# Ledger of designs, part 113: VH-VL binders against q9vpl3

Target 1, 224 residues: q9vpl3
Amino acid sequence: RGKINIQRPKAPHYERARVVAVTQPKYPELPKAKSCFKTRAERTQQQQENPYNEIIAREVRNWLDHSRLVAFFHLSSITADDIFRVRVQLHKQNLHLKSYGSKIIEQAVKNTRYEAIVPLFHSNHCIVFSPDPEKTAALLRIVRRVPQMVLLGGIVEETMLSRNQLVAYAQMPGLHAVQAQLVQTLSQAPGHLIQQLQAHQNSFVQVLDVHAKNQMNEETPKST
Short names: E, the ipSAE of ESMFold2; O, the ipSAE of OpenDDE; V2, 0.75 times the mean of E and O plus 0.25 times the DockQ between their complexes.

## First folded at step 4 (VH-VL)

Design C1 (framework fv_imvotamab_arm2; at its last look DockQ between E and O 0.01; V2 from the best seeds 0.00; counts 0 for: pae E 12.8 > 2, placed apart)
Fold by OpenDDE, look of step 4:
Structure C1 (fold): chain C 224 residues (1-224), chain A 120 residues (1-120), chain B 112 residues (1-112)
Amino acid sequence: as target 1 above (224 residues)
Amino acid sequence: EVQLVQSGAEVKKPGESLKISCKGSGYSFTSYWIGWVRQMPGKGLEWMGIIYPGDSYTRYSPSFQGQVTISADKSITTAYLQWSSLKASDTAMYYCARLDWGDYEPFDYWGQGTLVTVSS
Amino acid sequence: DIVMTQTPLSSPVTLGQPASISCRSSQSLVHSDGNTYLSWLQQRPGQPPRLLIYKISNRFSGVPDRFSGSGAGTDFTLKISRVEAEDVGVYYCMQATQFPYTFGGGTKVEIK
């Protein structure tokens, strides 16, 4: 009994197809409000026709100016549901996932310090914003589980970072941790120096003692 | 279902402060703009301003700039219109409306309106 | 500011007859993106405004097919093919092409 290919059902006979087409219940279109995620095509079309592009561009600028962490991602064949799930996970970490049209991004960053990001927006993309640069590790952890999100690069503390640099940054200890480590290292340095200086002195004293003992043994006449 | 529910009618005296509210439900509140529209008694509609609740970005009509403050609290999905000092001329019906900039449908859903009466 | 001028101010109509409302803008409502952001709103007595038409000719969800919008540039028209009792109210055109958004003065549709 041939395994019914449930992934690609055979097209029904044309008569059956006609009956099915006519008998398909017309479900009321779900209120458009529920589709939080428009298809790429829909988004592209909307970007071109949006009278509020200037306002949205300002929004983008606002996000950029108030974020200490910005990460840029390419989206590869991701569903709305997948995006939603990722968004929820990111939101729990105070990470904000946004998607904007390339034209809007271009308008937003034109003649600004962010202009260099424009080339990153040639395809389906999203941006994650955060006020906390320490969340970089959390961000990468979350998106690692989402193969459809490909990290392109980012901005951390007003510095543009490549993908590799961003990954490296996430692996670094926080500034405070590094400072603490530095202080600890500096505090140990005098102790180490003292130990080394004392070690040399102690060695010298030991050598002198041995020499003195040897001389004393040579001077003791064997009393016959 | 998308709904905008406004606060109840207000009767105030000149010089008093007032804050009216517009609560959104049935949609992602932070993803759509909220606009305020004034309608004086027996008169037409006047655009006052808009706010994006996601980041509280606000834009006013020049006629209303400095006269009112538009704000939003996204945690309770509510937009606000407020006066620091009311005038008799502020007597009007005030509507909030949603703007769907994504689908290019300005003011697609409206609140029921809040009547503000300012009299000595 | 873009000034929107509606004519007539009042439109008494017999039930079942057509109605036509004109809206003229002081400047072109064609946005740089190529769209024209002209909308029509209906306000029934004692009710908030309701969106009827957006971008000149697109009916909003739930709007009857007897309502139609047309026009280009600076001249726009709302037509009601057969006026019904429920159509009584004030109609406004609105431009959203440029800030600040502006409304026409309104046209009152009444039943004779």
Scores: ipSAE 0.011, ipTM 0.499, lowest interface PAE 9.4, mean pLDDT 83
Fold by ESMFold2, look of step 4:
Structure C1 (fold): chain C 224 residues (1-224), chain A 120 residues (1-120), chain B 112 residues (1-112)
Amino acid sequence: as target 1 above (224 residues)
Amino acid sequence: EVQLVQSGAEVKKPGESLKISCKGSGYSFTSYWIGWVRQMPGKGLEWMGIIYPGDSYTRYSPSFQGQVTISADKSITTAYLQWSSLKASDTAMYYCARLDWGDYEPFDYWGQGTLVTVSS
Amino acid sequence: DIVMTQTPLSSPVTLGQPASISCRSSQSLVHSDGNTYLSWLQQRPGQPPRLLIYKISNRFSGVPDRFSGSGAGTDFTLKISRVEAEDVGVYYCMQATQFPYTFGGGTKVEIK
């Protein structure tokens, strides 16, 4: 007798597969934080069932991979105008404000070093990404005027920092901040530490060489 | 230094389409917002909407949502206001203005205006 | 929407004398960031509007010091200490604290 074998009509499968393929790329914007169109339950159900979740998770991964500064905030109730003004102010400093659902964040950081951040996204939140870690001070000065955004912590040069550590990092000026970050990320044997310090000294010499070239160039008359 | 130069006056009939322009110069076009303001003949000012040319994010006044389209082309530093079907009630002066939410308050620099006349 | 109410509707003034224009909002213009985004614009006959005052009391570049702004919360005032012939026009208050941005109805200043 044998096995259970159910035949499926080919025509319905073909048309169903076509519809699914066409519709999937159209919903990458679903994780908007201030959706008034649907209830929380409806939004959660749609997120859980929508096949674009991996596409959005990949976007989050790309931001994490290409950002040397990432800051996490709790977001209290805020108007669209207020968050928009903040986004513009941040964007002028190369700081990129984003929001994502907790399910998407969990999917994005699964099996990565950053899995520990998932609990931060159970409540209303936002994330700021930047390639420029020196912009941490500018970030905190801008959000200081935005009580609806409460700093939770962040990542600087692949190092996870608590709220207090990130605030302390932001108070360090320019070259000193770079030195502190390099020390924070070093975890190697004493010989490796000396090697990294020599590389830092060489980078410092390179910066001085650029400044010396600029000084010689500024003091040298032009041929014209 | 900062300039907003708008396209010339338009005379149209009801039902026609129209696209007017606002070209910005003397500043980083993609770093400032452009807003559109209507002034009906003999009346005050009405905010229509705003666009950030850097990413084309747009906000409309509820009174103008669905009535006009605001867009920008950053490659030629130009913002646009367009109608798909003009009405006689669209007869007005239209201004563009720059907005900076930093040290510059909304509408710090204004275009010269574009008069749109819609009559049968 | 925040309603902006200006008084007077018309302000005829003698050349060289002061003028005062009032603006009242239907709700506080204090933004959650602590700023109050209340501006004053001047529109001379046949010209586009021009920014005079922003954030209540800051004069914009190129605006003479005879223009001053004051106020708080919901009540604001533009003063012209000595009206000159070029000050003829319509003055608008405007709020940018909350979308949609809204303007007062205007106050016509003219020389009597």
Scores: ipSAE 0.006, ipTM 0.470, lowest interface PAE 12.8, mean pLDDT 76
ESMFold2 (binder alone), look of step 4: mean pLDDT 92; pTM 0.937

Design C2 (framework fv_imvotamab_arm2; at its last look DockQ between E and O 0.27; V2 from the best seeds 0.00; counts 0 for: pae E 11.2 > 2)
Fold by ESMFold2, look of step 4:
Structure C2 (fold): chain C 224 residues (1-224), chain A 120 residues (1-120), chain B 112 residues (1-112)
Amino acid sequence: as target 1 above (224 residues)
Amino acid sequence: EVQLVQSGAEVKKPGESLKISCKGSGYSFDSHWIGWVRQMPGKGLEWMGIIYPGDSYTRYSPSFQGQVTISADKSITTAYLQWSSLKASDTAMYYCARLDYGDYEPFDYWGQGTLVTVSS
Amino acid sequence: DIVMTQTPLSSPVTLGQPASISCRSSQSLVHSDGNTYLSWLQQRPGQPPRLLIYKISNRFSGVPDRFSGSGAGTDFTLKISRVEAEDVGVYYCMQATQFPYTFGGGTKVEIK
């Protein structure tokens, strides 16, 4: 037929509750057919009570907490072979492509500063995590060749960035490049060196200010 | 390259304590579960439990609850399996394996195994 | 606990011939998220296990095309289209749909 560009998101990920599996008898008196009568609401409730949900949500939370780069994408229809090729290509750059159910994401970010990302997951999606924020440019370069992945925004250094802000971030020199510029400057004459150190300190502070302005980075306030 | 490197073989007597290790490298240790699997001599595989090194959350198989302790030290990217008092029936090969709940399912990478022998 | 039953216990095969291993679970492995967390592992003699297939039919990185997985619900199959000498070993199915995670008893593939 001619429907080659139909967006067909993955089926919603519903989980069977551990309690349901535990309470089922070894010698059931009734066939499985009765479980087909459950509504969507009842299945959603089972998902909230399933310990598998907690395990996956914990994984998502840890990825969010320990990745200095997180990028969110809308994922259009793509073949399993093509997404696998993209995943391998990203992995070579220490970029980790993951896809989690929206209910898992909601549970993972509950009572955190990342709760604002939940609306991004109404449709088919994927997330890229990395400990290396310097890989943002490589990420965007790779996905430009993958029209099925549409950038929605991201998190860099624990700061939420819009799509345009993330693209702009990817074009800035990394912290390593700033540090390399400082070392190169130090090899010059002493008076010139002092002036250049102050200029590079201002540039370094400016880069850090971009990161700081976009996030609240406190492990506490300390108690009472 | 993802690697899990386990501590060497152990020979122990019943009643002794033991702590074996599994060091992960080439990936974010904090962000992946580590599971422990027992293989009795000439037998199949048995899941013992898992740990999330980021916060040390553990989950045990009922068969091993209270028999072993699973722990991790994320500062040295190492997970541990520990007995307070070994029994002769603990003689087995012990594997650690990584679990990825995203796009790869449990036990995608395995350690080389640690042979534990407990004999009088 | 979900019981995983494998058949056959031993599968002697001629080089170049197909092999088929069955795994049956005591209850559905379909998770409420729609996925089925059924994996196949291979343990070659003297080696640790390695992942072959995850989520029923997806080959793990570096696994040859001759390995394929199929099935649904409670019944799953691992096929080796043309057995090679390096395929000798024990194959396990495993479920990770719910705790505790459980393995099948294993199927030994050997050359006859």
Scores: ipSAE 0.000, ipTM 0.503, lowest interface PAE 11.2, mean pLDDT 75
Fold by OpenDDE, look of step 4:
Structure C2 (fold): chain C 224 residues (1-224), chain A 120 residues (1-120), chain B 112 residues (1-112)
Amino acid sequence: as target 1 above (224 residues)
Amino acid sequence: EVQLVQSGAEVKKPGESLKISCKGSGYSFDSHWIGWVRQMPGKGLEWMGIIYPGDSYTRYSPSFQGQVTISADKSITTAYLQWSSLKASDTAMYYCARLDYGDYEPFDYWGQGTLVTVSS
Amino acid sequence: DIVMTQTPLSSPVTLGQPASISCRSSQSLVHSDGNTYLSWLQQRPGQPPRLLIYKISNRFSGVPDRFSGSGAGTDFTLKISRVEAEDVGVYYCMQATQFPYTFGGGTKVEIK
């Protein structure tokens, strides 16, 4: 039984060698990493900051700073006509639908408290602005009828909200209603406390009264 | 409804100063740009400059830089175009227009125009 | 500055016939944000300019469907499918991709 020489394996049979040679995966030579060294010329192509971007970025910043409600939407295969219709509906509610380029948004929010919104703008998107946070419910009602508009999140009263949080916010009773409820709850608290404090006293008085009545009954001589 | 209403026609002499106005209504004046456009008699449209009323940031066409001053008063939703010293060559119709980059396109709404005549 | 060249200068048209206006820019009007800020304006006699088309092919509010815009890069076209009497006036293309904004020289549409 010939010792299989593991150090010098016998060349495979010619036919097997041919099959192995043909079945060896030719890995495409990894394209020599074009040294991502942007030539100095490409770097020095100072992206002449298109003054246009600055102009629009200013507008975007202004909307963000003056809006108490901001909602971010993804747009999926929506037509210009559909957008127009939605815009009109929103406008009637003092909701302003705007669409800006992602680069413009990035420029507008750079080094600001809004920088966290940049990842939301990698695809077709629109923003709805409102000075009134109470319009959140109205906004959601309108956009529910527009399947092409997908809510991504928003900003309400300078607070970033996820999609779910924004929906929850819209379902909350108005601030006034909540305040009223709070006041009602607070107004009931003293009454309950007083009742609890008096409950022991009242019980004690009742027990004493019963005791007094029992003593009076024992002192009534059985008139033989 | 979005409206831009401009001041009335002006007849002036060379060397006089002039300030014309454009009042915006029906939209957030502070959040939209206002541009000025010149149209000389029988000629085409020339872009002069724009202003952002929210902070009064202004950009001029190189051709009009130093020749005119664009300003705005957001409290009364009004933009202005002014000359310190008029020339006969300033005779033209002047239009203001709103720029809305988010909804449509620049110059989506126009004023009715102000005719300025400068003659000796 | 971007130069906008319109052709023809004058377009006499018979009522009910189509009209076509060309606008060529000296450089690409594609903005870095991916949009092309080309607009078409109509100016009727004695009236201010009115926006017809924005971003090449979008009709502005209230604009009849007989108006259509097309093009890409540096070449743009405004078409009127059936010219009506109210369509008489001067038409301008405008670019807002680069500052300063610039207008074409205008095309006068007249009825024959």
Scores: ipSAE 0.421, ipTM 0.731, lowest interface PAE 1.4, mean pLDDT 86
ESMFold2 (binder alone), look of step 4: mean pLDDT 92; pTM 0.940

Design C3 (framework fv_anetumab; at its last look DockQ between E and O 0.02; V2 from the best seeds 0.00; counts 0 for: pae E 13.3 > 2, placed apart)
Fold by OpenDDE, look of step 4:
Structure C3 (fold): chain C 224 residues (1-224), chain A 120 residues (1-120), chain B 111 residues (1-111)
Amino acid sequence: as target 1 above (224 residues)
Amino acid sequence: QVELVQSGAEVKKPGESLKISCKGSGYSFTSYWIGWVRQAPGKGLEWMGIIYPGDSYTRYSPSFQGQVTISADKSISTAYLQWSSLKASDTAMYYCARLDYGDYEPFDYWGQGTLVTVSS
Amino acid sequence: DIALTQPASVSGSPGQSITISCTGTSSDVGGYNYVSWYQQHPGKAPKLMIYDVSNRPSGVSNRFSGSKSGNTASLTISGLQAEDEADYYCSSYTSSSTLYVFGGGTKLTVL
C-alpha cells in the first residue's frame, strides 16, 4: 500500500482539478489585520479622481494662500482619539489641523509656488495652518507632547523652512522684541562712537603733551 | 459630492433587535467621524455618539452608553447604529452625519434620516 | 448637566433681523469657540449654517451670522425671508467630557 506522499500530493485528475478550481472558495481576502491601519495617506490615495477632489484641492490652495504659518507633520500610528485631542488643542490656538491625500495635495499645488511641498506627502501626513506666524512656538509646544506627530518642516511668511529652521524660528524673539533691540542698539551706537572719538583725541593730546615735555627737557642747559 | 445615504424606515416591536446603516460616498470615509443623532417625534436633536471609521473608535453620550452600539465597516464605507432590544421610547428619526475634518465639531453633511417605529 | 438653552420660539416679519440665543450652563461652552448652528425644515435633515461661532459653510447665505459673548452664542438672520421659517439648533463641544450637545431648538416663524 504505497505511502501517500502528503508533502507532494499527485496533481488531481484533470476533471477533479477543474472541480477543485471552481469550488475553491474564494476566501474574501482576510480583512487585512485590523492592525494594518491603512495610513490616512493610503486611504486618501484610493479616492478616485472625482469633481470633489477639485473642490478639496481648491480648499488646500486657499489655506496655503491665507496662512502665514504652515507646518507639515508625519503621523506615526496615531489614534483617532489622539488626533481629535490634538485638533482641539490646536484649534484653541487658532491652529487648524488638516489632512489631505497626496494626490489632492499634488493637484492643489501643481504649477504653484508650493510645488516643493509635494515630496513631503508620501506617507501619512497632516498639515497645520495658521494666519499668525507667532503661533509657531505654541504649535511646537503642543505637538511635542504628541510623539506620533513628527515635524517635517513648514512655511513661515512665504518662506519654506526645514524642521530645524522652524524650531529655530520658534525660539526667536518676536518681531517687536527684535525691533526694540535694534532700536536700543542703534541708540547706543552714537554714544559708543563719541567715546571712541574722544578716546582718540585724548590719546593724541597725551602724545602731544609728552612731546612737549621732552622738548622742554632738552632745552635745559646742563649747567656745567 | 459628499453624500450619506441611510437605510429605510423600520417598524419593529418591543424587544426586537435592529441595525440601521449609513453609507458615505464622495469622500474619504475613514478620515472623518460619523455621528448619530436621534430626534423623537416633535422633539429636538439628541447627540448619541460618534465613530471614527479608520480605527472604529467610538464615543457615546452618557444617555446612550450601553443602550446602543455604533459601528462601522470601512470596506463598504458604512456606519451602523444597532439595538439589542428595542423599546417603545426608541421611536424616533435617526440621522447620521459627518463630522467635518478641518473644523471642530460641525456636522457638515447629513443623511436623510431613518424613521424607526417601535410599537406593540 | 451640560445644557444649551434656546428660546422655544422666535418670530419676525419679512425683511427684519432676528436673533436666536444659545446659552451654556457651563464655562466649557464659553471657553471654546466650538458652537455650531443648524437649520431644520419640517421633514428634512438638519443643515449646517454656522460653525465655530461665526463661520459660514459654502453655500450658506450671508444673511446668517453668528456671534458669541460670554456663555451665550447668537445666531442672527438678517433680511428675514419666508424660507427661513424652520427650527434652529445650536450645538457645542463640551471639553469636560469630550462630548457634544445640542440646544433644545428654536422655532422661527416668519409672519
Scores: ipSAE 0.006, ipTM 0.477, lowest interface PAE 9.7, mean pLDDT 82
Fold by ESMFold2, look of step 4:
Structure C3 (fold): chain C 224 residues (1-224), chain A 120 residues (1-120), chain B 111 residues (1-111)
Amino acid sequence: as target 1 above (224 residues)
Amino acid sequence: QVELVQSGAEVKKPGESLKISCKGSGYSFTSYWIGWVRQAPGKGLEWMGIIYPGDSYTRYSPSFQGQVTISADKSISTAYLQWSSLKASDTAMYYCARLDYGDYEPFDYWGQGTLVTVSS
Amino acid sequence: DIALTQPASVSGSPGQSITISCTGTSSDVGGYNYVSWYQQHPGKAPKLMIYDVSNRPSGVSNRFSGSKSGNTASLTISGLQAEDEADYYCSSYTSSSTLYVFGGGTKLTVL
């Protein structure tokens, strides 16, 4: 059992690794001779890191393509123990907590319908993926106890939702109740139907106005 | 039937330590959060902190961080609230309460309260 | 301190309807439907009366109802009875570092 992390404005200390330099001598700092000069091994290591960006970006794209629920969070300072407990609780509900570099996110969503999400990753973040949009309520229940995870918004059934829209989605009646509400709305007078469809269209246009800086294009699923 | 039974009233002096208890029954104790709520005499309710007894993960309100310790012993289905050094301002009624599992209700069942009096 | 604002007191006669307000912000009452109401008789523990803005637990009289508009939640007690004389507290989930917040409480007097 480690020490619990306390919710604070400043970042806590994290346990780094179990690998220790057992019996290592305490030498003065290493010579400075190599600080401005790289060996072949160091250059190869840097080049090796670049090829893995595309593999990880493909992983992100696979998660986005196969997840009917995606939620974006700003991640404040949190201990490794606390985030591990959150990850376990989320995993029990088929909710998958991930974190990726913003460059990798940019690569993953480039030329996709989700390109507008890139600004959300300007700061420290995490993402929750799930195939089950019905788990939105469970997600919010779990993260309600985790103030370090601040909800920014999400994607449900391939539709971008604001923070407030995602919270409202989690509180909506089940699918059958939603279907009944939609049928009732569509059965109103033609003028009311037009106004309500225009209101939904305008709400969708307002979501697309968040995308105003760039256009969306969805091409990738066509390949066989 | 869900029930939370708290330890009896306490009369203490400033600087003394104290540990009060809250025993849960009629439900899976390790599957629900337990919270502690303070009510000073003639005052309103103040949230102090919560614990998940399944893994002892705790969280405190900023007003009580560092002033109290919340813990649980899951083997006897009991949560605790502790002070290492009581102050006269700690005179209050202290309630434990359960969060409803799988629902978004904050506190669905409450203990009877433990009156703590701190005076010379 | 207290993040949710309630009136300090409200009074009514038996049989009347009374409404108690609970005003917060878009980061709590306005942003979420996780508003609860608690009744507390003198010397007794609080009792949950309303959860998720408008839902009643089993065993709570249907004279108690809840609603929300914007950043303000409301508890309405119809057919006021002497036993309704108590303190009433709202609470809300919040997205801030404080997970739960209570209102200051409202003393209901039944005349």
Scores: ipSAE 0.006, ipTM 0.427, lowest interface PAE 13.3, mean pLDDT 74
ESMFold2 (binder alone), look of step 4: mean pLDDT 91; pTM 0.927

